# VHH binders against Guanine nucleotide-binding protein alpha-13 subunit (gpa-13): the designs that were tried, part 11

Target 1, 348 residues: Guanine nucleotide-binding protein alpha-13 subunit (gpa-13), of Caenorhabditis briggsae (q4vt39)
Amino acid sequence: GCNSSSLNKLQVPEVRASRSNTPASQKSSDQSYSHIRLLLLGSAESGKTTVLEQVRLLYKQHFTESEYFHRRAFIYHNIFKCIKSLCRAMKMSDIGFADPINMGRSQSIIADEENHYGIFSKELAEKIKCIWADKSMQSLYARRSQFNLNDSAAYFLNNLDKINTLDYKPSDRDLIMAYVPTCGVQNVIFTASNQSFQLFDIGGQKIDRRKWATQYEGIDAIFFCLAISEYDQKMNEDMVTNRLDDALKLLETISEEPMFATTPIYLFLNEIDVFCEKLDVIPLSNYRKDFPGGDQDDALDFMENLAVAALGKRDKSLYRVYRCIAIDTQMMAELLSTVFKDIMKRKR
Key: E = the ipSAE of ESMFold2; O = the ipSAE of OpenDDE; V2 = 0.75 times the mean of E and O plus 0.25 times the DockQ between their complexes.

## First folded at step 4 (VHH)

Design n1 (from a10 with S54R; framework vhh_7n9e_1; at its last look DockQ between E and O 0.01; V2 from the best seeds 0.00; counts 0 for: pae E 13.8 > 2, placed apart)
Fold by ESMFold2-Fast, scan of step 4:
Structure n1 (fold): chain B 348 residues (1-348), chain A 126 residues (1-126)
Amino acid sequence: as target 1 above (348 residues)
Amino acid sequence: DVQLVESGGGLVQAGGSLRLSCAASGFTFSSYAMYWGRQAPGKGREWVSGISGRGGSTAYASSVKGRFTISRDNAKNTLYLQMNNLKPEDTALYYCARGSGSRSAFDISSDSFDYWGQGTQVTVSS
């Protein structure tokens, strides 16, 4: 589960993405809602929360000062979690730090049990910068899949000096890059082409998936996010199950759900940039023996065919597939515009 | 100035075959997913088939799956649609379309098309 209660203890108010947290199932009541209802699904770190944040930014759902403060807190927390995971991976790896002093710094980070939702002390910030700049750490990060490391940690770690200031306010880019876990159900109400939409985001972690079925009634379309870059990574819950295999099984389950027999699925094959970057150092054939070989375009075609196979016997009219980079605002603006127009056409 | 020019249409009896071609110019052809759509008399435009930029991923509407084959020749900037076992219901204006950015063979909404040609008429009789 996410630990949003820890932020409340830091005097960070509870932040909600919309003025209403209305369950999708309530659309089935006597009182009809005027919104087209969209359900946003995907495993943890699939990019679904990034899609939600893009909708907020592109369709002028302004952030309050309280919401900026809440996201700022999670940026610090995520930076610390990322560096701590990298330190743990270094301890378990076959390489040592290039600077021996960083061994002691790393051990200090691993032993630190604080959640770090606030600005880092000068000492902690320097420690993090020294560890991140270490040549052996950079080598380990290039091999991050071997240790199930976050594929986006470099963004915040490279910008630590700008972020670690008392007057720091997250930019639109920072908000998109920040991983803020979804606890329970969040929703965003927005307007596109004079049509009102309500997008429901529910937690993608295994514990939260038990609640997904409570949101199935009255859904007009499903947005399913799948990070194709996770082909080489294992689930944090067991450290055994391949993340892509889990995501494909989840997609299969949603596609076969009787409540969604006539509900269109908009499948976002996310992180195509990270995927192509990884192929340069981590061959797809190491994880997918049925990949016949080829360059990155051949690999992208293979991954698309693999995802479509997971949709099973679903009618071709009831799904669309998009290759995307959820953190690319221009790309997402164009794709989301196309998706919303397609959904509206189905209602005509 | 993107141009898409279709050819190969005509009159054919039910059960017959036709091969459509689309000559593309004004853009890097191999960088875009390409699609075939059709518009029957008195009806709106509908998607028929899609192909990725490399050609390794292809998609078909259920009504044409197993009968039609999409292909491309990136060296010649040409898209093809091989149409077999044609039915009277296949009578339509067939047009070539360029994808607007998703690059997926399965981005099958007509609203995802950046550009489309003027079309080539296919008439199927019994």
Scores: ipSAE 0.623, ipTM 0.855, lowest interface PAE 1.3, mean pLDDT 82
Fold by ESMFold2, look of step 5:
Structure n1 (fold): chain B 348 residues (1-348), chain A 126 residues (1-126)
Amino acid sequence: as target 1 above (348 residues)
Amino acid sequence: DVQLVESGGGLVQAGGSLRLSCAASGFTFSSYAMYWGRQAPGKGREWVSGISGRGGSTAYASSVKGRFTISRDNAKNTLYLQMNNLKPEDTALYYCARGSGSRSAFDISSDSFDYWGQGTQVTVSS
């Protein structure tokens, strides 16, 4: 049997739609060199795309109907990938489902290789609901940091009935919670504290010298996102390269680049919530022999020092380090306000 | 070797109908959201309609809603656009496009496509 009663106790913060900015504050052709220009870097899964989405939400950008449709497709895809990952975790943990019918449903989900970019069939939706409501699955989910999952999985799974309708339109919060990978160059022009900014997102995992020569001219500051929770994770592309090591190497490369020698780097140590919860079940010392041990604060300090070490000999006035949870809109509002003030102070 | 080949365009009187087809090859068609876009003389590219990989979800630009119907036949790897009650302002080069699985939704140009065809011309006479 399915049990969905445990899913009714969610409280979702209201996210208000931002007002659009006036054209005068964001007119690019007449003000191309009057904007403070920011470059956003980090791996595809570092949370940098979420930072872009937070900027769009917090600074009065609007999504088009085509953007809502595209994001809706990824919401279905993400729901399916999440439940599939949880089913795999149940199998690997050798934990039986409380309802034995869910074993067969789970095996069906694991074997399904479709991407599921649209509304689920009645049969598939029932499988997902029944598996998610299973008491053994809920117990496993309580250990979600072991699987590198954040609260967005439960957010969508608890709302499946609402989402699995033909008239579903994602809310602003749905858009923030949905993962959408970055490819190509994106930019956003916005106003914060009566100052215009232009934020560039460079897709992909490698810095291209051609893009450095043509796109990176006149960058006033770099935002670098680093997902510290990934100390135990391998790159999807080769399943050998440690994700944290790869991200630290990228940071080193950026810090050593002569064109950025005087460019301040704002380093966002992301996913601190997942990191801290993961420490209890996956000790950091198993992956970093240079970690001397200690509590969560010691581990956070170690990760910060590791990131600062990757900056090499960069002057302390040319970087700032922040601990963050990119999907937390309230935290990001305060953090971004602090960051923009610091950038403006440097330009005054 | 992704290929998208549009057909079915032509000259039609205002109030008339056309059905466009897009033959897809070189990828697993059913795994991708598909779109129709258009480009009128002197204007940039405009999103027209989209459909999910399995066809369960559709969306339309306000300018064509109620007149155009998007559909797909995954067995034939073909995307369709039924255009009814055509108006002179619908005159454009119509192209099909594959939705990007990896593009950021923060592109302010509203471009969410990674491949598109060469297009088929639709001309609506008054």
Scores: ipSAE 0.000, ipTM 0.399, lowest interface PAE 13.8, mean pLDDT 77
Fold by OpenDDE, look of step 5:
Structure n1 (fold): chain B 348 residues (1-348), chain A 126 residues (1-126)
Amino acid sequence: as target 1 above (348 residues)
Amino acid sequence: DVQLVESGGGLVQAGGSLRLSCAASGFTFSSYAMYWGRQAPGKGREWVSGISGRGGSTAYASSVKGRFTISRDNAKNTLYLQMNNLKPEDTALYYCARGSGSRSAFDISSDSFDYWGQGTQVTVSS
């Protein structure tokens, strides 16, 4: 009798959207500047959340205190999760710490089953800092591709002293680097080029096709994020499905959806930097037999062609493909500016 | 001239550990991906592990995954291979290799490498 270990459903508290009954005040001729509605799609690790944060940053969307609080909590949680993962990886590698004292510290962290969503105790913070500073740990981290570690782990661990304060408020960079799983549908309203936009992010929820029909009516454009660096990675859910293939299938599904038949798709080929670095040691041909070979540029072109192929018979006028590094604010500023201008041109 | 010099090989019992080193000279070490390969008696050369120039990405053959760890010290122009839980099947001449500067995304074939060391012998006794 295979005892199905009950994965404890993290009950994310249902933030009841308080229907603020704002009274029907006066008919000022508010030219209801109709928001251009954008749908943001992509896998959880595609960088879609990063794109959302970049939009918020670049177009001066103010975070509410509640949002900061939530993000702060996740940053602490992620820091602890990362260090715990590193400690576990160290243990599995049978590599000792450079400082033997860190073995005990590491064991303590591994044994800690508490969810840390707030400021670390001085003791815990010291343990984390000491472990992270260990030369052997740093060596392990340099090999982080061997285990599922957040790419932002080093960023937050290096800034632990700044973060682990009572009055900590995430910086813009912190927000960009933080991975916050989005539960539910998030929307961001912003103004670009004197036009109001509404961007919808549909969290990691399995796109219930049934809900799509009603919720996505009137979408003016789709942003689709694709992490091209995931060509060698498998889905965590089944450890069999290739992440890139899954993402491409999703793209195909979206492109073929009748409701989006005339909706322009802006495809962001994300993580080109990580992709290029991986190509140095992990040949694309090992995972893509259809890759004819070539240099880095050939590989990028190949990935782009895969994505375009996934768009199927979609008219060329109804999609745009961009190579990007979502965490690069300057790059994203330029890219998004171009995209928004294009969208506005289409609405004319 | 590009030089790669391997060291650290020897005789070990099954279940033992070895650490190989490769000293690199004659090129900008951090600009190149580095690899370990091996050749067992009567067999062809096989790829064992690779690491990117900056060390951010690593790869392993399925046969050594979880047992071997590749690392590099760019300040010392040195490539390492930590080999744990060694098996008789790991007996081979181990080579350090430089990735071809063309950043070719080709299959890890002999064409993926432009320079090889002389190798260091690893013998694992049962």
Scores: ipSAE 0.005, ipTM 0.263, lowest interface PAE 12.1, mean pLDDT 82
ESMFold2 (binder alone), look of step 5: mean pLDDT 81; pTM 0.822

Design n5 (framework vhh_vobarilizumab_d1)
Fold by ESMFold2-Fast, scan of step 4:
Structure n5 (fold): chain B 348 residues (1-348), chain A 125 residues (1-125)
Amino acid sequence: as target 1 above (348 residues)
Amino acid sequence: EVQLVESGGGLVQPGGSLRLSCAASGFTFSSYAMAWYRQAPGKGRELVAGISSGGSTSYADSVKGRFTISRDNAKNTLYLQMNSLRPEDTAVYYCARGSGSRSAFDISSDSFDYWGQGTLVTVSS
């Protein structure tokens, strides 16, 4: 099932629920040969939902008003969740707030048990702005991975004044940057090079993975997203399991699945920009003792080799590996074009 | 810093030959797939030829049998030997580095993350 215990269904737009009612494993009644079925997999926050949004922008080229409403709600929720996590991390830091007044503001945020799917009050927005602008908070955010914090929170927090207005409509960039957890199965039908595709997105959190097997039948290709920047992070679900180790084990499990023995896997090694930024502060060798050292290119090669090893004994013709930045629309346009052409060649 | 510098472009008569070179620096050349792209006037970039870190090659149908991609890992240099040139081959040719090592059967499906400045090839009388 959908991990919705923290989500009120009355606050979730119907468009998401209706799109989730068509399983990837359920073929059209006529078994149409013109429809290539793609399954989008990866751990939570791997960038898979961002890949889906890029497909929508590049090939479907529109969002409905209901979809804007849904994303807007989750933008507010994610901003509040991020600032609350940052406030909790400040309690565990080695320095206090630069402005002592922010200690009281931070405590107020931590005590707030609301989900905040709507516009913030002026008082709440001001608290968030003051906390985010604090010099000690900015220093903690620079060390965010040491505290298991989101690597992209700054984008929305830096734009809070724009976002916290009654007439706010998310931009294309806002839609790409928004973290919207996939609850159930989402799907998108689109056309590329006169070929019809259907892309299925399923939740990446451990509870959602129990439903993955119901989507395996009739899949023509798998898109697997892996955020290589997570080499130093723990899973939020248990705070013990390394995120990269979890993702590599998941990739290994999918690659060894008998139903996917002849199904190509397109592996997206995401967040290469964040990965390279982190290497300047957090050595890869602290987490991967078999990394022999080197520059950023050596580290990227090492990570690619780890991912390829996780594919196991899979034939080279049945996988492709790409380094990407899922939020980079131009990069994703070129990459997805390459991927779709490869898939179409396999169906000739 | 990754840098790719193309050379060897120029004006050539139909049926002629030309060899393009790409000098690579700032990365371990032998570990990456490399490619040649071209962009004709008024068109998007087209993949012409690719070569894996292991030496496997792939070509666009339009150039297969006429063009040869090769690499010299000792000199960190990528080459494109172009024979039997046609007016349709007129384009700016770009050297490109693959975003990773060659892991797939068809090099033309690999993503590329760095491009050079390009070198102009004009096939005309």
Scores: ipSAE 0.005, ipTM 0.244, lowest interface PAE 9.8, mean pLDDT 78

Design n6 (framework vhh_lunsekimig_d3)
Fold by ESMFold2-Fast, scan of step 4:
Structure n6 (fold): chain B 348 residues (1-348), chain A 125 residues (1-125)
Amino acid sequence: as target 1 above (348 residues)
Amino acid sequence: EVQLVESGGGVVQPGGSLRLSCAASGFTFSSYALYWYRQAAGIERELIASISSGGRTNYVDSVKGRFTISRDNSENTMYLQMNSLRAEDTGLYYCARGYGSRSAFDISSDSFDYWGQGTLVTVSS
């Protein structure tokens, strides 16, 4: 049944119908294709927002003052959310603090229902610092890959005194390490090697994926972010679906889309460091019965093969696969440079 | 700034041994595959050995059994132990950094943006 349901589901005809209301002269002026157009896709927490921030850092001159102050709020919130999650992990794992006083401090953090988008009080900052410095807490954090915690936790907690000031302005590094969720559709215009690019970032949560079809037209390349470390994790939306399985099905759907039949897909297998740290504690074979065992290289090759399989019958010239750590600015600088050069060669 | 600094080259007699070191900085060393290339006068740069992020090694046939590549992730250093050296092993030895998703033997030398300065090995009778 293709006559009405398929067109309605994709909403691509709706976008085209909307554009028909614009005069041809305005379409040429307002909908210029002078930029190479890139679509950034991935599930929630795949690292795609971090990739966007790396592009802003590496190829834009700087962030605006309003963007700095907006991100300050999320930095404070993320620090508090992180320390609260660590305190909960200590309690859930029945691990005692090295300093018994920190038990009471940890309980007060767990009981604190505020979102903490502002600067911390002196008393709260001291509680956080004492809890973070505890040897048992540091031991738990060394095993953080087992608890779904990101690498930014140590960065911000180690720098709390510098961050918790009224005049704090986030550094470029702080902006990369901060997690700020994508709301709706965002885009960034930038220049690399004298070529203008436009990168579209669309929300990765299931509810936002319905919007992806509206941005399909005129895309020159797709950046697909896949967090391979999520092989043991479930989706927050249902608490049943494996996150990696969801991401692979999403990749399959994108690769099979007729509009992308000749569009190259650049696949970013993200969080390879977390993945490798996790393998020795949480065996891949517990979640992937067709994995025969082996070393880290065997596991990485297996994950890459799963991603390539999700691309289906796609011609090998129309995809590239890269292993990455999205928060590593140096790695991302090199990877993005290589990708942009490849895209430019395709446009010659 | 990515830096790769080779050391350990020198003059050695045929049958002798040398250990080359490549000290790396400016990137997450443990996450990258690393390579040794050799360039003789008037000859194109040749890949001789590779080591993956997980420690898997590959060698060209001419050096198998004689050379051993290794890495120390705690020291951010890669090594090439060279035994039973021959006159044809003479050349400038470069360490190079690749990306972990690429096979060393499928990568053109032109694809690498990060090379060391090289260290000279001379095997003379």
Scores: ipSAE 0.089, ipTM 0.536, lowest interface PAE 6.1, mean pLDDT 78

Design n8 (framework vhh_vobarilizumab_d1)
Fold by ESMFold2-Fast, scan of step 4:
Structure n8 (fold): chain B 348 residues (1-348), chain A 127 residues (1-127)
Amino acid sequence: as target 1 above (348 residues)
Amino acid sequence: EVQLVESGGGLVQPGGSLRLSCAASGFTFSSYAMAWYRQAPGKGRELVAGISSGGSTSYADSVKGRFTISRDNAKNTLYLQMNSLRPEDTAVYYCARGPYGSSRHVYDLSESGFDYWGQGTLVTVSS
């Protein structure tokens, strides 16, 4: 489980649980009121954490100093894990580094067993920069989906000099781009259009799904995040299950849940930009034999139809489908505003 | 601040044509489904035509083959070309902002799916 004992063992800073309100408290005053309760669901790396961070950013949920420290530590850790994974992928590739010196640099990165939750040494930072700039590495990164590599790696690797300073404080953009896994059940309370909302975030990895049913009671709406760009990727937990198939089965399971029979589901079909970029290199028909071919819009329509099919017999009034780029703050501002208005119209 | 401003309404004889325009501002126009609704005196508001952000269109049975909805994303403008007008087309026509999405599909064209409305433009079809 990802709890205080696990976190102490890993010597990682306390996770975002410090932002969460006590779940047992449903009323904070003598007046009877209810928050609109939202459940954020999706597979690991579906963009659900990014959606949560956009809510925090757009509805002004301030980060504490300890939360900034925690995010900063994970930014370094993620950068190092990404470069190490890229180096391992290069080692397994038939094409070596363009600069032979980078072979030795890559081997030293692979041999480094530290978690790197702190600032990188000058030597390590230089190795990372040289490896990232290599032409063969850039070609491998273009094929990153074949290796289940993080799509945000380029953002941080391109900005390493800015990030690798003793006084570095993550910007709002850095917080949105960072991958921080959700441990257990977390929630945030915020106000939109004079209505109070409570958003619950649950870990999306298979081991965390055992906790999902404990959060089903009293939910007013479900936000389901699905990264359509994952059509060519396998689950890290088993390396055999297609990520999109897992997400579609999960959506089917949630849509069929008796507790959610009258609960609206808002589908966020995320990473449409990455999806469109991949289509030019990795044909959808290689992974979806029932896709008849067509242009980029035909492929997007096909993916949307797969998601709608996973909702089964659900009444059309009880779902909405949105194509989005979760890291695009302006897009998410407009989308979330539309979603919250729709939810409020359902709740008098 | 979201604004929708309609223009092009007026008096026309049966069988005539009119082109309505809706100038949009204060949001990313290209990312939203848009629609035209109309309301005759003493009647509820009804959908005339809808268009997705990707350009897919839908029409009420009463206007199919006579009306054409279109959008110009570069000009942030929605259009309704009305041909072969009938007296029963007489109504105030409203521009409405629909669901967010880059989809060619329009999922929710019910009145509840629209969050911003223009002030309306009057179309009168009479001899």
Scores: ipSAE 0.126, ipTM 0.516, lowest interface PAE 4.5, mean pLDDT 80

